# VHH binders against RNA 2',3'-cyclic phosphodiesterase: the designs that were tried, part 9

Target 1, 188 residues: RNA 2',3'-cyclic phosphodiesterase, of Aquifex aeolicus (o66967)
Amino acid sequence: MKVVRAFVGFFTSKSINEVAERIKKEVDLKIMGKWVEPQNVHMTLQFLGDITEAQAIEVIKNLQEISKKNIPFRIKYKGLGVFPDVKRPRVLWIGVSEGANKLTNLAKEVARLNAKKGIIPKNSKNFVPHVTICRIKSYDRKTLNELLRKYRTVEFGEDEVNKIALISSTLTSVGPIYTVVEEFYLGG

## First folded at step 24 (VHH)

Design l5 (from j3 with D56E)
Fold by ESMFold2 at other seeds, look of step 25:
Structure l5 (fold): chain B 188 residues (1-188), chain A 122 residues (1-122)
Amino acid sequence: as target 1 above (188 residues)
Amino acid sequence: QVQLVESGGGMVQPGGSLRLSCAASGFTFSYYDMSWVRRAPGKGPEWVSTIDPSGEYTYYADSVKGRFTISRDNAKNTLYLQMNSLKPEDTALYYCARDMAEYGWGTDYDHWGQGTQVTVSS
């Protein structure tokens, strides 16, 4: 079976692309792992996993429909969080304040249409908008707790969400390589 | 169709070892984080361990650190859990799960196996 590893999302603007480097320096090796390089900073709306060429065609059709039904909107990046939770942090991410509801609605619409085509089963839970900056390998608990507390109210920048894309990823020994398969500007 | 089939459970005395396996099919195994989750009698699910697609990043619950080792063989589509120094508290039904927790949807696992029973008693 010919498949690709893919997600629906968009790359962030330069306004926040350097945050991972700044946070990495601030924690001074007390949080170690793969810190996301500026060119790879992105928002994932839906991870699709492995999809076939036929499924990619259907995703592309769905994104085109969604792009016509949505207009560009502003988002503000604020705060830090972890997934899955603070007791077992695996990824460190930047959150969204302004525009979070619109991002959540957009992600739910993407998921709904793809589920109708049998690509990803329906997910009834709400999406938490986020931009991953580090996949954590090891960490000092006190440092992580202080970092999350310090940044709870800090704004990192803003973006205009004006496009959505199907993006493929290839994992390599030096990190992921991302390719935009197809992108659509919001507003048709 | 995603399938996850656990095996390798059994009865063992405290201090013993077991190796669990999970055969994966119906999806590209190497694209996904994978987890072991256990459920003791009368209890809800408890996360045990997670491994990333490459096998480089591994994560463990505090209760099993130093005793359990998660691994994967992407060529064989198989996830493993080596369990050493077993304690009666490790008695549970152990599930292999496809892990989706890092993607922001609030659902940690989108597919589960039927589980394999591990019983630790003297």
Scores: ipSAE 0.793, ipTM 0.890, lowest interface PAE 1.0, mean pLDDT 90
Fold by ESMFold2 at other seeds, fold request of step 26:
Structure l5 (fold): chain B 188 residues (1-188), chain A 122 residues (1-122)
Amino acid sequence: as target 1 above (188 residues)
Amino acid sequence: QVQLVESGGGMVQPGGSLRLSCAASGFTFSYYDMSWVRRAPGKGPEWVSTIDPSGEYTYYADSVKGRFTISRDNAKNTLYLQMNSLKPEDTALYYCARDMAEYGWGTDYDHWGQGTQVTVSS
């Protein structure tokens, strides 16, 4: 069966897409890994994993429905965090302050509709809005802790969330290639 | 549906070695991070190791670093854990898990196997 690796989300505006490069330079190789290129900086609302063509069509229908029920809203980017947690840092990300609850509600609605179609069977807890800037391969513990403390209250920029998309990813030797399969502007 | 089947457990002496395997089916194995998680008697789940889809990024709990090696063979849909220099403290039921911890939903694993028992005793 033909499947693609996909997620629901959106690419960020220019306001924060350079932050990964700035932080990469600041840590000066003391945090190493896959630092996200500006054109690839995005917010994932729901990772779908492997989906078939038929499942992709259903996701697209769900996104169209959701786009009609939601209006654009502002978000402000603030702080840095890691997943899964500080003791097991695998992913470094930028957080959201203003608009975080609206992003969480949007992500929960996406997850709810896709679960009803059997695309992702496990229900999720509360979503933490985040923009990944590095998949960590190795790091200096002191440097990471200092970085997280330094940026706790720093605001990086803002965006208007005005669309949602189904995005496929292809893993290549030179990094991921993202393709917007379909996108919908909020407001119908 | 998604299935994860662990094997390769058994009894070994302290200092011995075992190689665990996890056969994956019902999903595109190469799209997912995979983890080993263990549960000792009377304790909750303890994360052991994680590997990314490509196999390039590996992560280990401090308690096993240098002794355990995670790997995967995407052509065979199989996850491995090579366990060397085993200690009595490594005695546990070892689970293969599909890892979702990076996506912000607070759920680390969305599917688990039934586990394979590792017992380290003399």
Scores: ipSAE 0.822, ipTM 0.907, lowest interface PAE 0.9, mean pLDDT 91
Fold by ESMFold2 at other seeds, fold request of step 26:
Formats: sequence, C-alpha cells, structure tokens
Structure l5 (fold): chain B 188 residues (1-188), chain A 122 residues (1-122)
Amino acid sequence: as target 1 above (188 residues)
Amino acid sequence: QVQLVESGGGMVQPGGSLRLSCAASGFTFSYYDMSWVRRAPGKGPEWVSTIDPSGEYTYYADSVKGRFTISRDNAKNTLYLQMNSLKPEDTALYYCARDMAEYGWGTDYDHWGQGTQVTVSS
C-alpha cells in the first residue's frame, strides 16, 4: 500500500523567507545543519506522518470544512526558539507573537477533525506556532544561547494567514521536497 | 498497529558492550525520527539518543556521548543502539520510541516499545 509523508500547514510570505540565510551567516558555522531555503519556509500545524490516499482524501475534506469556518488573520513573527529544548536542540525556529492563539486554535481544530476520521491523533496540551529555519546537526552551546537571547524580542515581520493546505514531503539526500496536495483559502 | 519491539539487552561487566535492536512495524519507519529512552530503577525517563529519518542527523545525551552510537536500517525497519564502555549507571530499561518532539505539540514520543533490560554489574 502506497503512503505519503504529509503535514497540514502553509508556506510563509516573502517577508521572512530570507531569515534563515541571514542567521546562518551570522553564526558562521558555529551552528551547522540544514538551513531552510527561502522557497521551503513554512508553518506546520499538524504533522500527519504516513497517510494513505484514502486518509489524504479525508484530510482534504476536513480542511475544506475548516476553511469555510475561519477568516483570515494577521500574525507577527517574533523571537527564536528550539525544539525539543535548549539542552537537546534539534530544530531552530522563528516564533509568533500576535496571532499565536489564533494559530493554536486553528491547529487544534485541524487535529480534532482529523481525529474524528481516524487519522492517528497527536493530542497534547497546546500547539506552539513556529517556522523552522534550521535542522541542527552540530552547535556551540554558548553561540546558540547567545543567539536565542539576542533575538528574544526581535520582530522579523508579519504575515496574513489566509489559506491552509495538505502538503506532502519527499525525503531526499539533499533535503525535503514539498508538494501542495490541496489548499483552501480561508472564508468569511 | 504501531509496534516497537526492543531486544539485545542483558547482563554485562563494567567496560563491556551491548547492541540493542528495535524492530518497527505498522508504520512507515523511514518517515520518522526515532529515539532511545531509558528508565533506571526509581527514576524517571532519561533521553539517550535520537536519529532522523535519513540517519544523517544523530543526537546524544551528554552522559553517553562517545560511548553510544545510534543507527538505523530503513530497509529492515530496525533501530540500533551500540553501547560501548558500559558503566553501572547505564543500568536501565531501554525503550525505543517514535519521536514527535520537533512539531510543537509538547509531546516528545507518541509510541514506545516494551523495553529491554540492560544491567551493568559485578
């Protein structure tokens, strides 16, 4: 049986797409890994893992329903963070200040509808909105801590969240390739 | 549905080596980050190591760096942990876990195996 690796999310506007390259140059090899190319900068609301074509059809139906019930909203990009935590940094990301609660509510609605259709749920307390800019391979702890402190209050730009998509990823030796399977513009 | 089955544990002397395996089934193993987590008697879970889907990105707790090596064979749906220079403090039940920690939902692992016991004594 054929499956795809997929997530629900959206690609960011050009307002922040170059931040990864700027920060990569600033840290000058003291944080190494795969820095996200401008065309690949995106927000993940729910990672779905491996889904079948039948499951993808159900996700698409859920996204269409969600798009009709939600209106576009503004977000502001602010600060840097890491997952899982500073002691175990694997990904470096840009955070959200204004609009973070609206993104969290949108992500929870996506997860709720997909869980009702038997898509394996990843239920947890709260979603932390984030835009990944680097998958970290190695890092200097002092440099990373200083970077996070320096950017704690820095605003990188803003965006309008006006669509939601099912996106597949193909993992290649040179990084992920992303394909929009289906997208819907937010309604009202 | 998702199953993770650890094996390869046992009793060893300090300084010895063991190789743990984790057989994965019920999901597309090559799509997921995978972790080893251990629980010593009377203690909470301790993250040991993580590997990305490609096997290129590996991460280790400070306590095991230089002694343990995580690897995976996506063709065999198997995760490995090579443990060298074992110490009594490495004694624990070792779990294979499917790792979700990078997706912003606050849950590090969504599935665990039953664990395999590693005992370093005498």
Scores: ipSAE 0.815, ipTM 0.902, lowest interface PAE 0.9, mean pLDDT 90
Fold by ESMFold2, fold request of step 26:
Structure l5 (fold): chain B 188 residues (1-188), chain A 122 residues (1-122)
Amino acid sequence: as target 1 above (188 residues)
Amino acid sequence: QVQLVESGGGMVQPGGSLRLSCAASGFTFSYYDMSWVRRAPGKGPEWVSTIDPSGEYTYYADSVKGRFTISRDNAKNTLYLQMNSLKPEDTALYYCARDMAEYGWGTDYDHWGQGTQVTVSS
């Protein structure tokens, strides 16, 4: 059986796709790693890991069901954060203020339906909406802390969440290559 | 079924070295971040080190930086931890874990091995 590396999510609009380049210049090599290119800026709702074609078909059916039960909604991008936490930062991301609860609920429904099909384990924790802008390789601790404080209240832009997709990724030495496998408009 | 099997633990004197291995099966090893986590007697889990799918991005707890080296061999589906200059404080059960911490769900690890015991004492 052939498998692909996949996630459920959506690509962001142009409103925030240049933020990674701006912040990269601001930190001036004090935070180094893979800064996300504008065309690759996206929100992941659920990482699926390695899935088979049969599992992908089930995910697609679940996304179609979810898209019919949700209408488009507005989100506002605000603040910066890191995962897993500030003591061991691996990814730097843009957060969400307005619409964060709707994104959390959407991600929970995706996770619930896919867990019901045995594609992913059940997860009872809340999703934190985020848009990754850098996978951190090395960093100056003072610079990172100051960056997180500076941007705590900064709003970067907004989007309308109007679709969800199954996206596959191919990992390369220069970063992931993404392919939309299938997408559904909300409110359908 | 995801399976992670650690080996290479043992008893060693302070200043000694050990190399831990973790054999992975039942999933596409090269798709995942992998971590070493340890549990000292009477304590909760403590993150030790993480490595990304390519092996290019490595991360270490401050307590082990400069002494421990994480690596992986994707062709052999194996994760490694080279531990040098071992201290009594490194005594713990060491787990290999599949790392999910960057995806926003607050879940650091979705699968664990059984662990391999490292004991550093005279």
Scores: ipSAE 0.806, ipTM 0.896, lowest interface PAE 0.9, mean pLDDT 91
Fold by ESMFold2, look of step 24:
Structure l5 (fold): chain B 188 residues (1-188), chain A 122 residues (1-122)
Amino acid sequence: as target 1 above (188 residues)
Amino acid sequence: QVQLVESGGGMVQPGGSLRLSCAASGFTFSYYDMSWVRRAPGKGPEWVSTIDPSGEYTYYADSVKGRFTISRDNAKNTLYLQMNSLKPEDTALYYCARDMAEYGWGTDYDHWGQGTQVTVSS
């Protein structure tokens, strides 16, 4: 069986799609890695890893069900953070203030339904809403700490969360290509 | 089902070298970040190193930088850890783990191997 690398999520609005480029310029090579291009800026609710076509069909059915049971809501993008933690930063991301609980609940529902179908293990915990802007290769510790402090209270923009999608990714020599496999608008 | 099988452990004197391997099966190895994690006697798990799907991005705990090298061979579904200049404090059970830490769910690893023992003593 052919598999795809996939996640559940949505792409962000223009209000924050270029934050990665602005932060990249501000840090001036003191944080290096893969900075996310505007067209690739997205929120991942659940990384699915490798799924079969049959599993993708089940995920799509789950997303359709979820979309009918949820209504659109506003979120505000605020602050910067890293995963896994500041002592081993691999990913720099934009956080969410307003609407974070609604995003967490949405992500938990997606994870619950997919786990119920045996697609992903149930071993999920609290989800931290985030939008990745850089996969870090190397960094100056002082620069990173100052950046996180400087932006802790900065609001970057806002979005209306009005759809969720199954998105596949393909790595190419020039970076990932994302394809929307299927998307559903919240509220039907 | 996901299977991760470590090998290559053993007993060496301080200053020696070992190369650990981890054979992966039951999933598309090339789609995932992979990590080495170790447990010293009486201690909890300690992250050692991580490598991204392409092999281009590698990360190391400060205690092992310059001594250990993580690598992968996606054609053979195998993860490696070259361990040089070994010290008694490197003595531990070394696990191969599938890494999920970047996705915001608070759990770093969703699958582990059974581990391979590394003992550094004289």
Scores: ipSAE 0.801, ipTM 0.894, lowest interface PAE 1.0, mean pLDDT 90
Fold by ESMFold2, look of step 25:
Structure l5 (fold): chain B 188 residues (1-188), chain A 122 residues (1-122)
Amino acid sequence: as target 1 above (188 residues)
Amino acid sequence: QVQLVESGGGMVQPGGSLRLSCAASGFTFSYYDMSWVRRAPGKGPEWVSTIDPSGEYTYYADSVKGRFTISRDNAKNTLYLQMNSLKPEDTALYYCARDMAEYGWGTDYDHWGQGTQVTVSS
């Protein structure tokens, strides 16, 4: 049975899709890796891993239900962070200030419905809203720490969160290719 | 069901080498980051190394850089850890784990193996 690599999320507006290039230039090779191309900048609410076509259908039904229960809302992008943590940074990301709690609640609702259908194991922890801009290969510790401090109060832009989607990824030697499988607009 | 089975542990003298393996089943191995994590006797977990789905990006704890090499064979659904120049402080139970740490949910690993014991005598 065929599976796809998928996540639930949405692509960002143009307001922040150039930030990866700006930060890449600023760090001048002291943080190296796969910097996210503007067209690939997105918010991941839940990584689903490998799902079957049948599981994808159930996720789509869950997203349709969730979209009816949520209205569009504003978010503001602020600050930089890393996952999993500063001792072992693998991804560099843009955070969210305004609207972070609504994003967290949306992600938890997505995760709850998908767990109820047996698609993803339960997760009891809170989601941290984020937009990945670099998959880090190597880094200078001082440069990274200074970057995180410098950008702590910097706002990069804003979006209206008005849709959620099931997005598949195809891993290639030059990076992932993302395809919207289905998307749903949030209803008022 | 996701299953991870480690092997290749044993007893070795300081300066020696071991190669750990982790056989994965029940999921599409090539879609996931994979990690090695170790637990020394009476101590908490310590991250050792992570490898991305393609095998292109590898990450190491400072304590093992230059001595350990993580790799994967996606055709065989197997994760490896080549451990060279072993030291007594490397003595631990070594686990392979499916890594979910980059996705913002505060849970680093969603599945673990049983572990394989590495003992560096002296």
Scores: ipSAE 0.759, ipTM 0.870, lowest interface PAE 1.1, mean pLDDT 90

Design l5 (from j3 with D56E)
Fold by ESMFold2 at other seeds, fold request of step 26:
Structure l5 (fold): chain B 188 residues (1-188), chain A 122 residues (1-122)
Amino acid sequence: as target 1 above (188 residues)
Amino acid sequence: QVQLVESGGGMVQPGGSLRLSCAASGFTFSYYDMSWVRRAPGKGPEWVSTIDPSGEYTYYADSVKGRFTISRDNAKNTLYLQMNSLKPEDTALYYCARDMAEYGWGTDYDHWGQGTQVTVSS
């Protein structure tokens, strides 16, 4: 049975899609890794891992229902963070201030409905909205700490969250290739 | 059903080497980050190392840097940990884990193996 690597999410607008290049230049090689290209900048609400065609059909049904029950809302991008944590940073990301609670609720609704197909987050009630801008390979600790401090209160831009999509990714030697499998505009 | 089965543990003298393996089944191994996590007697879990789906990005706890090497063979669905220059402080039950820490849900690992014991003594 054929499977794809997939997630639920959306691609960001022009307001934020070049932030990775600006930060990359600012850190001047003191943080090295894969910096996300503008066309690939996105928010993941739920990573699904490997799903079959039957599972994808069920996810698509769930996203359609969710889109009918939600209206578009504004978010503001603010601050920088890392996962898993500052002592072992693997990804650098842009956070959300305004609209973060609505994103968290949307992500939890997606996860709840997809739980009927057996995909649920382990023992977590909260989603942290984030947009990854770099997969870190190596870094200078002082530079990273200063970067996180400098950007704590900086706003990068805003978006209207007006759609959700099932997106598949194909991992290649030069990075992921993303395909929108299906998308739904929020209409509530 | 996701299964992770560790092997390769044992008893070894300080300065020795061991190679741990983790056989993965029930999921598409090449889609996931994978980690080694250890539990010393009477202690909670301690992250050891992580490796991305392609094998290009590797990460190590400070306590093991330069001594341990994580690797994966996606064709064999197997995760490895080469442990050199072993110290008594490395004595622990070593687990293979499927890593989910970068997705924002506050959950580092969604599946664990049963562990394989590494004992460094004498």
Scores: ipSAE 0.824, ipTM 0.909, lowest interface PAE 0.9, mean pLDDT 90
Fold by ESMFold2, fold request of step 26:
Structure l5 (fold): chain B 188 residues (1-188), chain A 122 residues (1-122)
Amino acid sequence: as target 1 above (188 residues)
Amino acid sequence: QVQLVESGGGMVQPGGSLRLSCAASGFTFSYYDMSWVRRAPGKGPEWVSTIDPSGEYTYYADSVKGRFTISRDNAKNTLYLQMNSLKPEDTALYYCARDMAEYGWGTDYDHWGQGTQVTVSS
């Protein structure tokens, strides 16, 4: 059976699209890796892994339901973080201050409905909203720690969350290629 | 059904080498980050190494850098850990795990194997 690599999320509009390039320049090779190109900047609410065409149809139906129950809302981008943690940083990301609770609630609703359909297991942990700007290959520990501290209270911009999508990715040697499978505007 | 099966453990003297393997089935192996995690006697889990889907990005705990090498063969659905210059403190049960840590949910691993024992002693 055919499968695709997919996630639920949305692409950012433009308020933070060039932050990766600015921070890459600031760290001057002390943090190296794949810095996200402006056109690829996005928020992932739920990574789905490998899903079948039938599972994709179920996810699409769930997103349609979610879009009807939620209205657009503002978010503010603030701070930098890493996953999984500072001892083993793999991705550098921009956080969310205002609107973070609404994003967390959206992500949990997506996860709950998809878990009911057996697409992914139920997750009881809280979601941390984030926009990845670099997949880290190597780094100077002092530089990374200073960067995280310096940007803890820095605001990068704001955005309106007005849609949610099922997005597939094709992994290539130069990075993922993203295709919007289906998207829904938040209603209200 | 997702299945991860580790092999290649054994007894070695300090300074020796071992290669661990993890056979993956029931999912599209090439879509996922994969990790090695170890549990020493009486200790909790300790992250050892992670590799991305392409094999290009590799990560190591400070305690194993320069001695261990993670790799994968996506055509064979197999994850590897080459362990050189082994020390008594490397003695542990080594697990292969499917890694979900970068997606913001606080869950590092969603599937584990049963582990393979590595014992380093004189």
Scores: ipSAE 0.794, ipTM 0.889, lowest interface PAE 0.9, mean pLDDT 90

